# VH-VL binders against p58978, part 3

Target 1, 218 residues: p58978
Amino acid sequence: MTNTEIFNKLTNAIVTQDIAGCAKLTQEALDAGISPLDIITKGLSPGMKIIGDKFEAAEIFLPQIMMSGKAMSSAMEILTPELEKTKVEGEEGTGLAITFVAEGDIHDIGHRLVTTMLGANGFDILDLGVDVLNETVIEEAAKRKGQKIILVGSALMTTSMLGQKDLMDRLREENLRDSVKCMFGGAPVSDKWIDEIGADATAENAAEAAKVALNVMK

## First folded at step 2 (VH-VL)

Design co11 (framework fv_cosibelimab)
Fold by ESMFold2-Fast, scan of step 2:
Structure co11 (fold): chain C 218 residues (1-218), chain A 119 residues (1-119), chain B 112 residues (1-112)
Amino acid sequence: as target 1 above (218 residues)
Amino acid sequence: EVQLVQSGAEVKKPGSSVKVSCKASGGTFSSYAISWVRQAPGQGLEWMGVIIPIFGTANYAQKFQGRVTITADESTSTAYMELSSLRSEDTAVYYCATGRLYYYGMDVWGQGTLVTVSS
Amino acid sequence: NFMLTQPHSVSESPGKTVTISCTRSSGSIASNYVQWYQQRPGSAPTTVIYEDNQRPSGVPDRFSGSIDSSSNSASLTISGLKTEDEADYYCQSYDSSNHYVVFGGGTKLTVL
């Protein structure tokens, strides 16, 4: 089987919620010498984008996206140890990534990929999880005034994306905005939105998130 | 090798909520699915739900939808199960158990937490 | 949604072999892994078989698991029965279509 065939099968496993097949194909891809990053970027993430797009269009509902998330999780169980092998030990200047999914949103798969890639590229990680109150994010940032911090948040729905503006406004009110960098992602998040709310960056996909974050933290 | 340690026994009144903890040690917390299973006196094992900490995703048995919430805190390697609107029939031993993501096996079990709902 | 059906009880004499079945009501038993758990009175369950037929470290080779697609059943076989094998035994699988974990009703094994 070619690499393209393996990637297409991985994408299909995510879209069809095939947990066992996704794990098997992931191991097969590793055995074929395909890099963990390529498996994620070219096979698994395209499937999650398809599911995310369908969810935003109301063609599928929460149970289906969670099922695809479980297929993704089965692959990540295999890939995470391989990604850790390629981890670059953080320089003193790299910093802490505080990662979270917006309040009201439990769709974590893309965000977990970003979190894994940040950790693999030298960031210390504080992962707050899903359905995270802006107040919690503010509190964690405030405890660490003086540290190099990047806030990394995601939102899969337009309604939860609006909470990113509230977070930015709250950072300004608490005099914390200049103390942190902010990178937001998710299907509805655009460069125009980032500019509008005054955040620092967005990343096109999880594979590029670490490069974008490193550039922002220079 | 993973070990699971649960919080201690609880006595609760009808209508209240209980939150049971399950702390993992000895393995990579994020690599596992953590299930919650209960057993009423003299009855069989009943699955309540599962969380996959690496992604924060949870799923619940239909019987418990709306009453159960399963969460995980990766920084402390601890999973939680909260059951609300308690009734006398919720009196049971509650177990957490962990296993591979792709088959939801329960390779390692916690010691169990007795929750008694008394009028 | 499927069910896993086990006999309520089985009994055998010490030194003999017993087999406990676990039958899936719909869909193939071979579609998803089957695990077996042993529970003694007052204790948490422990795993005796995982992934259809694998034994955890410390479980005696007297315990074995198998899948029979023709009867749509999994089986736990315990040979050379000992008194300490007295326990309740549960099979478990999962339904990939709805992500439900499914337990059998349990089988009480008596060794006399």
Scores: ipSAE 0.000, ipTM 0.423, lowest interface PAE 12.6, mean pLDDT 81

Design co12 (framework fv_cosibelimab)
Fold by ESMFold2-Fast, scan of step 2:
Structure co12 (fold): chain C 218 residues (1-218), chain A 124 residues (1-124), chain B 112 residues (1-112)
Amino acid sequence: as target 1 above (218 residues)
Amino acid sequence: EVQLVQSGAEVKKPGSSVKVSCKASGGTFSSYAISWVRQAPGQGLEWMGVIIPIFGTANYAQKFQGRVTITADESTSTAYMELSSLRSEDTAVYYCARHPTYYYGSGRYLFDYWGQGTLVTVSS
Amino acid sequence: NFMLTQPHSVSESPGKTVTISCTRSSGSIASNYVQWYQQRPGSAPTTVIYEDNQRPSGVPDRFSGSIDSSSNSASLTISGLKTEDEADYYCQSYDSSNHYVVFGGGTKLTVL
């Protein structure tokens, strides 16, 4: 079976909520020598995009989305140890990534992918989860003033994206802006938006996010 | 800090209705679904239904369909459970409990916070 | 529609290890996540394990969860048993076909 064929099968397993099939196909892809990153970006993530679009169109409901998420999670359980095997190592770490999804936003899968890729690339991780208040992010950064920190926030809705500006404003007000780097991602987030709010970077996908974060932390 | 605070105990006669409230504070109300779970004295946990405020939709366990209505008021961050045609067997502690609402689905129906419970006693 | 079956009660001495099982009657136990809740008399339930084997912040590492596909069951294991662990324990999963939350019948843990 070609790589394209297995990617299409993985995408279909997510869309059809085939938890066992998704795990099996993920293992078969690894056994075939396909990289964990390609399995995620070319097979699994496209399926989550399709199912998310169907949910927004009211073609499916919350239970189906949650089952697709479980299929994705079963694949990630297999892929996470493989991604960790390629982790960059050293006595002095790359820095701490504080990862979170903005208040009012509940898109968990993309956030977990970014967090996993950052960890695989040498970052220490403090994962705050989803629907995170800006105040919580500020508190965690303030506790660790003097450490190499990058704040990695995701927002997949325009309304939650506006909270990124509020976070930047609060960092400046609390004299923490120069103590951290800030990378924001999500479908509505653009380079123009990053420039407008005065953040440090954005990335198109989870793999790029890790590379951009490493560059920003130089 | 997240809290779910429920209305106080009720004593009702058979055939009447009861409406229990659950006020959420902390976090974003629309980011969570609220389920109602009851527990009769000395018995286990029984799921009654869920309201997903962001869609204005509710789903109910088969046993309660036609008798239970779960609603939410986003402006007051309050969910309600109304149970009609009360019987003595409906005597129970009624809990509200929340779980995250996922657009891309993380596969967890985890009840991360629970209300304190509301005792509803149905007797003549 | 499926049921989750737990033993009605288990008992053990302080310092020992107990395991509570949760068996799914139809369909695979691995088809949906399993959570575990602890309930002390007069209190609302609290989460001790979520997503099969994850611990919430603040839950001691002596609590662990596992899935066994061969017996079609989930298990909650509590090591180094303490008197404050005496409680009712409930497993919970989800029936995606009917869109129902399903609880196990509960297990009363007595620490003698």
Scores: ipSAE 0.000, ipTM 0.421, lowest interface PAE 11.8, mean pLDDT 81

Design co13 (framework fv_cosibelimab)
Fold by ESMFold2-Fast, scan of step 2:
Structure co13 (fold): chain C 218 residues (1-218), chain A 124 residues (1-124), chain B 112 residues (1-112)
Amino acid sequence: as target 1 above (218 residues)
Amino acid sequence: EVQLVQSGAEVKKPGSSVKVSCKASGGTFSSYAISWVRQAPGQGLEWMGVIIPIFGTANYAQKFQGRVTITADESTSTAYMELSSLRSEDTAVYYCARGYRIEYSYGTYYFDYWGQGTLVTVSS
Amino acid sequence: NFMLTQPHSVSESPGKTVTISCTRSSGSIASNYVQWYQQRPGSAPTTVIYEDNQRPSGVPDRFSGSIDSSSNSASLTISGLKTEDEADYYCQSYDSSNHYVVFGGGTKLTVL
């Protein structure tokens, strides 16, 4: 079986809400020597994007997303200990990362990975979780004006991605834009989008996000 | 528009049980959590438990574990709360309330619709 | 488990601003969303604020919610007080450790 075939099977397990199959395929992928990050970024996360797109198109309802989330969680229970063995070099006292998933978005795997990798690379972490209002992000940044801060947001749906533009506009309106760095990620987020909204960076995956954040904060 | 309609008032003897219904109309019944919340006369709101109909499973507050059972019938879009071994302290208005619960994101749901309430009086 | 503590009562004159606090006994108030419910006598509760600071359709902009990390509290602020705002107000959050919904004890608002 090729890596592409196993990734496609993982994606299908998420989309079809196959909780037991997702866990089994995840273990098989690890046994085949596939990295935990590749399992997530090339197999599991694409499935969550598909299910999110279907929900946005009203092809499925909330229970299907919840069940796909359980399939994803079963895989993450297997992957989390393996991810904790991964080390990326960084300096202590690099700054504070305020991490969050956009309002209306419940896809937290990329968020958990980014948060973990940032912490492993010397960032102090303030994790706001998922489904986070822009108002909350603004308030947390305003409380810490004068600290070295990077806002790290993710969105897996086009509707929640548009909230990133609103956040950037709000930071400018509140005179906070120059007080923070901003890095956004998620499947719909592109370099063109980052340029359009005037944010500082994006990254393809969680490991790259840590490296990019370190470079942005220099 | 979503509406939650509860069954009528009940008068019960100590030691008996009561079963209150909550029928949902409009919207998607199976996709949302249904909680039960009670309020004794002149007192605050007390959460009893929740069911997510599509999963067929319920969770209960520690105080009510062993005495309360929450069930749902998706075919009739109706949730039920049964409380056994009634005492006078169980005299209260019982509300059903709809919220959504996103399994791998905790602490973000709220009660967007409430039933009208059902008065249960426990007296001898 | 944690508790949410509210003042038992607050009072203020029409046209003024009132703030009702909701303090979390352990863990951060910001770790879970806070909602606020209004209950008039003989009625079921209705939502005035959800997810810390959002207003449902039909709720006037005089109602606002906020979180204060320094006091580990959420607050409901009602400006331009009207007699019709007289009610009991309840905060509510979620205990992710036990999977429990937690309500504050409630605050009776008197507009006089």
Scores: ipSAE 0.005, ipTM 0.423, lowest interface PAE 10.7, mean pLDDT 81

Design co2 (framework fv_cosibelimab)
Fold by ESMFold2-Fast, scan of step 2:
Structure co2 (fold): chain C 218 residues (1-218), chain A 120 residues (1-120), chain B 112 residues (1-112)
Amino acid sequence: as target 1 above (218 residues)
Amino acid sequence: EVQLVQSGAEVKKPGSSVKVSCKASGGTFSSYAISWVRQAPGQGLEWMGVIIPIFGTANYAQKFQGRVTITADESTSTAYMELSSLRSEDTAVYYCARVPYRSGYYFDYWGQGTLVTVSS
Amino acid sequence: NFMLTQPHSVSESPGKTVTISCTRSSGSIASNYVQWYQQRPGSAPTTVIYEDNQRPSGVPDRFSGSIDSSSNSASLTISGLKTEDEADYYCQSYDSSNHYVVFGGGTKLTVL
């Protein structure tokens, strides 16, 4: 089975709420030498996006969302020990990463992974969690004027992605834009979107997020 | 070992808002949904809504849509229920209850309840 | 939305068996799982049956649940009644079409 075939099957396992299949496919992917990060970002997270979109459109209901979450959790039980084996060392004094998932966003796994990789690469971490109001992000940045700060936000849904533009606009209104760097990620986020809203970078996946953040903070 | 501990009783004026907290301990917060159920004096149980912390998603009973907001803070393992535009008929004991990610949509643990009294 | 209807009250002597019904107004009772909660005065509800007939750890085996499609009802049966079983009992199901939790009106069990 090709990597693409495994990723598609993982995505479908999330979408169809196949808890046992999701765990089995995750183990098969690891046995095939696929990285834990690729399993998450290319297989599992796309499925969570599809489920989030369907729920937002009222095509599925709470029990289906809960079952997809359970399928995701079964995969993460297998992936967590493997992620703990990857040790990355960073430079001291890199700066503070304020990490958050956009208001209204449904997906947290990619955010947790990005936050972990940033910390492993020498960033101090202030993790605001999920469903974070732009006002909260602005308040935390304003408290720390003069520090090296990168705002690291993720959004899985198009509606929560639009909140990134609002955050950029508010940073400019509050005269904070020039005091921070901004990196946004998530399935709907593209280089074109980053350019359009005037942010500094996108984080395509968690493994590359730390490298991109380090480059932005130079 | 699992406990849900709610904030204390509130007395509110009509037209105001109330925010009740529910602190979970003994399990992993993101592995469960948290639902809110109320009970008016001498009446039955009425479902208000649910928050799914792992997805950052909340759903509400149609009766409360536009008046209720349910949120969660994973860092403190705490769920919140805010009800606005309070009326005297909102006087009730408000419960949080934990929902496993399984079939049935059942409540495995309940908070102790918070009495909210709405009077002029 | 559908409704769940319970008798307002039931009464029985210690040591006997009592059955509390929960009837669904539209759609099949078997279409969604049914749970049962016990609430003593001044206390929060606790789960005695979940997913039609499953018993949580710590709940005595004299509590049982069943589904009867012919009457479109779920039932909670309590055998070997004890005075501490005196409580309000609520059935609960889920309306998947409206993503809404439905509770029955509650039954007061009196043990004489």
Scores: ipSAE 0.007, ipTM 0.436, lowest interface PAE 10.4, mean pLDDT 82

Design co3 (framework fv_cosibelimab)
Fold by ESMFold2-Fast, scan of step 2:
Structure co3 (fold): chain C 218 residues (1-218), chain A 122 residues (1-122), chain B 112 residues (1-112)
Amino acid sequence: as target 1 above (218 residues)
Amino acid sequence: EVQLVQSGAEVKKPGSSVKVSCKASGGTFSSYAISWVRQAPGQGLEWMGVIIPIFGTANYAQKFQGRVTITADESTSTAYMELSSLRSEDTAVYYCARGSPWELLRYYFDYWGQGTLVTVSS
Amino acid sequence: NFMLTQPHSVSESPGKTVTISCTRSSGSIASNYVQWYQQRPGSAPTTVIYEDNQRPSGVPDRFSGSIDSSSNSASLTISGLKTEDEADYYCQSYDSSNHYVVFGGGTKLTVL
């Protein structure tokens, strides 16, 4: 089978909420020698994007997106150990990634993918989860002043995205801005927004997030 | 700081059921897996199962399939393990343990509850 | 589906180095990460090594982990032994195919 055909089948399994089929296809893709990263970025994530778009357009509702999430979860049960075993190990350590989803936002799958890709690429991880207060992020960064840190936040709503500007302002007020790198992602986040709030980077997807973070931390 | 606090010791008769709770405090509850691990007196650690609250999914060790039920209440950040049809050999300390932050059944246990002693005797 | 085998007990004097092995019965030890937990009497286990060789914050650098594919085993090494290291040590791995956590039988470390 071609890789494109396998990726299309994986995408369809997510879109059709085929939990068992998604796991089976994921294992078959690994057995065929396809990298865990390609399975995620070219097969599974496109399916989640399609489902997310349909949910935002009110073409599907919470039960359907949760079932697609379970299909994705089943695939990730297989892929996470493989990603962890393929991670790059830096001699001096890559640094600590503090990962979080903005206050008011509970969209988790994209956040989990970014966190996994950062870990697979040698970052130590402090995952604060979803619906995280800016104060919590600042407290965790302040506890570790002097460490090589990147703050990795995501927001899938414009209202929660505005909290990223508040976080940057608070980092400056607390004299922490120069001690951390800041990378933000999510559908409403753009290069123009990053420039406007004075953050360091953004990435279009989870695979790119790890590459961008490594570049920012060098 | 994350803490897992379990319910107190139980004494049960053979054939009954026991339900042990594990309340998480600090950090996010829903985005982590909670496993249950038991230890009979003088014996080793034995994995029973796991729940991933955000996905509503639980998986069990084959030995306990049909007797164990693991549930979670996200509103109270509490996981539960219920074991039915108790036998004397179920006498053990039962631990809850949190999986790694980014996980789908990865089973690196970063925080452990203090343990709950369940004694099954006539 | 596989078993992890540890020695039942090891003993060593304070200040010396001890190594505890954890051997996988089938499949490669390198196929899945290995963790190590320390359990003192009356206490819950705590992690001393995760992902084969990583150390949690607060665990002294005299604790180290390694994998030896040729003997199909993982090892926990504790140097500069102290009396407070006296505990039971458990290795743990994960069966990705069956989604099962596998623990070793445990090793009682005596420091005397």
Scores: ipSAE 0.006, ipTM 0.422, lowest interface PAE 12.3, mean pLDDT 80

Design co4 (framework fv_cosibelimab)
Fold by ESMFold2-Fast, scan of step 2:
Structure co4 (fold): chain C 218 residues (1-218), chain A 125 residues (1-125), chain B 112 residues (1-112)
Amino acid sequence: as target 1 above (218 residues)
Amino acid sequence: EVQLVQSGAEVKKPGSSVKVSCKASGGTFSSYAISWVRQAPGQGLEWMGVIIPIFGTANYAQKFQGRVTITADESTSTAYMELSSLRSEDTAVYYCARSRTYVYRSGSYYYFDYWGQGTLVTVSS
Amino acid sequence: NFMLTQPHSVSESPGKTVTISCTRSSGSIASNYVQWYQQRPGSAPTTVIYEDNQRPSGVPDRFSGSIDSSSNSASLTISGLKTEDEADYYCQSYDSSNHYVVFGGGTKLTVL
């Protein structure tokens, strides 16, 4: 099977909520010598974008997204150890990444990959997990004034993405905006949105997130 | 601070319909789902359905499918529940409740963090 | 669809501990989060426990939740029982297969 055929099958497994098939195809892709990053970027992430777009269009509901998320989680359990094997010697002193998924959002697959890639590239990690209140993010940043901090948040739905604006507003209210950098990602997040809310960056995918974060922290 | 304020009590005849409103304030209306839960006198809580306002989509409990319609008007931050073909057994207090509809690992769940005050609907001749 | 079964009533004296069970009829109780609501007569329900064992702001630590997979049940435990704890208590979970919210039948707590 060609790489393109494998990627298309992975995308379809996510879209059709085929948890077992997604894991099997992921292992087959690795066995065929396809990089973990390509499996995610060219196979799995496109599926998550399709399912997210369908949810925004009201063609599917939360249970379908959750099942697609489980399919992707099964793949990420296989891919995460492989990504850790490609870990480069970190540049100690790069800074602290506080990573989280927006309140109301359970899509932790992109979050796991972003967190893993940031750690592999020299960031210290404080992972707050999924469905994280903006209050919690503010509190953790406030405890660490004077440290080099980047807040890394993601949202896969427009409804949870709106919380990113609220977070930026609260950072300004608490006089914390200038003491942190902010990078937001997820399928609905665009450069225009980042400009509108006054955040520092976005990245198209988790692989690029580490490079973008390093650039922002310069 | 967050409040859900419902319309007033209704007395309806069998075979008619009732439409109850639930106005949200103090929060981001479109970021949450609104469920409708009823309680007959002296009985327990019974889930009727939910709407996700930003999409205008609703899911209903099978018992009410075909009789209940849940809608939302984002411009007024108001959700509505309309129940048709009323019977005496539909006499109940009807609550709207705000919910988060998902969390990691659990599949879907509904945590009702704020409730409306309730609307008594009496179905009698 | 599964059912959540609670005892109809429980009673205990002030200062003691009471536990209210919520048993799932099919599928694992741990498959979906369990919430607990308190309802006093004439009032809307309020949340005392969410996501199995979390307390909302303002709920005293006398309230706790737990899951027991061996009995396929969730439990609400109230220690240091006070007269104002007298209320109806409802457990609630979600049936992901049928996309339904499921409530338990409710338990009347009497504080003697």
Scores: ipSAE 0.000, ipTM 0.428, lowest interface PAE 13.9, mean pLDDT 80

Design co5 (framework fv_cosibelimab)
Fold by ESMFold2-Fast, scan of step 2:
Structure co5 (fold): chain C 218 residues (1-218), chain A 124 residues (1-124), chain B 112 residues (1-112)
Amino acid sequence: as target 1 above (218 residues)
Amino acid sequence: EVQLVQSGAEVKKPGSSVKVSCKASGGTFSSYAISWVRQAPGQGLEWMGVIIPIFGTANYAQKFQGRVTITADESTSTAYMELSSLRSEDTAVYYCARGKYYDFWSGYSPFDYWGQGTLVTVSS
Amino acid sequence: NFMLTQPHSVSESPGKTVTISCTRSSGSIASNYVQWYQQRPGSAPTTVIYEDNQRPSGVPDRFSGSIDSSSNSASLTISGLKTEDEADYYCQSYDSSNHYVVFGGGTKLTVL
């Protein structure tokens, strides 16, 4: 089958919540020599966008989005190791991405996808995981003064998102704000919020995150 | 405004089955999770299982798999819990509880409304 | 599979502060939200804390919740203790791997 046909089938598997079919099609795409990055950006992510748009239009409900997320997760289990092996070459001096999910939050699929996409696009990665204290982020940044660093945090709940403001305040208090770039993501995170807390960027989805991070690190 | 009303007390013989109902009033039924939790005399709370009507699929604690069936009738906003092969140690107050479904990772808590409880006594 | 462990009982005098712990046996306590339920004799449980540290409308601010990742535990703290606070308290979390609701064993609070 053509690459376009495979991408369309992957998109449909996400939209129809076909968990097993999504995993099978993902493996078939890899076996056909399609890059992991293309599988994500041309097949899987378009399906998640369709589902997201339908939810915003009130055409589907929360359970359907969660089922599509499970189909995506099944594909990412297959793709993550391959992305690490097939790393896309970045520009010299791209920098270090310190990635984390805010304290009190353990939603990890989006975090794993962002971290993997950053690594695939030439960033060195320090992944702190989920439920990460702001103190830990500050300590890791402080150890690496003089290195190009971007802090990449996510929060999927409004309560854990407030920790992003606390992190920005702590960076200023410890005279570290000017030595790092800061990108935050997650469903409640908006351009207005980024402006309000004085961070550098947000990205709409994980595929966009690497592109935005590269632009911020210029 | 939202209330969970359970069926009345039951006295059952060992080896029989019991079916307890939980009628939700005043709220959206389909998108909330309805859990069943029991409490034997002097004991703690024990989760039995859940149904999220919009998913159409119930999930059961391992201890009760094969003996419990949880169903929902969206037309009457009523959830049911049926427990078969009753033993004397099944004597307990059975509660239904409503949980908000957050997402796949976070599940279906906190419980915001509880039914009044249904005492099921299993004796010969 | 994990268990949530609470002390069997706690007691304290009126006006003082009591803390009830809830320890997760495997995996991080922060992996899923923790709720706390109050059950007085002869009554159904009611929620006093949800999402680790939030209070429902009508629950006084002397009830608070917290998470301590270093001890892998959640805590319910009740200050200004009143006789009406005598009850059993249950913590509860969620296991994302099997989609099970998990309750702690319960703590009997006596206000002497």
Scores: ipSAE 0.005, ipTM 0.446, lowest interface PAE 10.7, mean pLDDT 82

Design co6 (framework fv_cosibelimab)
Fold by ESMFold2-Fast, scan of step 2:
Structure co6 (fold): chain C 218 residues (1-218), chain A 119 residues (1-119), chain B 112 residues (1-112)
Amino acid sequence: as target 1 above (218 residues)
Amino acid sequence: EVQLVQSGAEVKKPGSSVKVSCKASGGTFSSYAISWVRQAPGQGLEWMGVIIPIFGTANYAQKFQGRVTITADESTSTAYMELSSLRSEDTAVYYCARLGYSYGPFDYWGQGTLVTVSS
Amino acid sequence: NFMLTQPHSVSESPGKTVTISCTRSSGSIASNYVQWYQQRPGSAPTTVIYEDNQRPSGVPDRFSGSIDSSSNSASLTISGLKTEDEADYYCQSYDSSNHYVVFGGGTKLTVL
């Protein structure tokens, strides 16, 4: 099967909520020599975009989108160890990524992918998870003054995105702003928003997150 | 800050109906599904149904089909659960809870509404 | 249609580890995510584990979740037991065949 055929089948497995097929096709893609990143960006992520667009258009409802998420998760269980194999061990000076999803937001798929990509590219990871209070982020940063740190936050809802401005304001109040770099992502996050709140960067997608983070930290 | 705030306790006669409200704040309403879960005294959690507010689509547990109606008013960020033909066995604390569409644990719960059905 | 079965009660001493099981009656436990909720008397439930093994912010790392396909069960494990862990615990999954949320019967944890 061509790479295009495999990618199309992966996309369809996500869209049709085929959990077992998604896992099987993911393993077949790896066995065919396709990179984990290409499987994600060219096969799986397009399917998630389709299902998300359908949910917004009222064509897909909660049960279907949850099952598509389960199919994506089954593939990520296979891909995460493969992504970790690309990690350069002992790369001193890359820094610590403190990863989190904003308070009020429990969207995990994008967060897990970003965290995995950062780890695979030499970052040490402190993953705070989802629905993370700004106070928790501030506390973890304050404990590590003098360390090379990037705060990597995601928000998929406009309301939780507004919490990113509060985080930036709090960092300035605590005299921590100049001791960290800040990268925010998520569907409502834009370059205009990053400029408005005075953060350092945004990544268009999880696949580019590590590249953007490395550039910010140099 | 995300909050779900429910209406106050109700005392109802058998055969009547009750309508409980759940007001969401902090931008949680239209982006997430809202479920209703009840708990009879000393008993476990029992799922009644769910609504996706942006689409007005509801799904109900088999046991409650025909007696429960879950609705949403996006303009007031309020979900409602109406239960008809009340019996003494319907005496319970009724919770609304937010379910995220990305796999969704129930991440936020209302404080609960005690509905007592007595003669 | 499936049921999730939990033990009615478990007890253990402070500082010890306790495990609460959640067994699916039909279909694979791995077919859908499992969540775990903690409910203290007079309070609404709160999430301690989601998506089989993930912890929400603020939940201590003493709480962990796992899936065992051979026993068709999910487990909640609480190490270093504290008296404040005393509560009812509920597992929850999703039945894709009828689009229902399914709760386990609940387990009363007593810390003696």
Scores: ipSAE 0.006, ipTM 0.427, lowest interface PAE 11.0, mean pLDDT 81

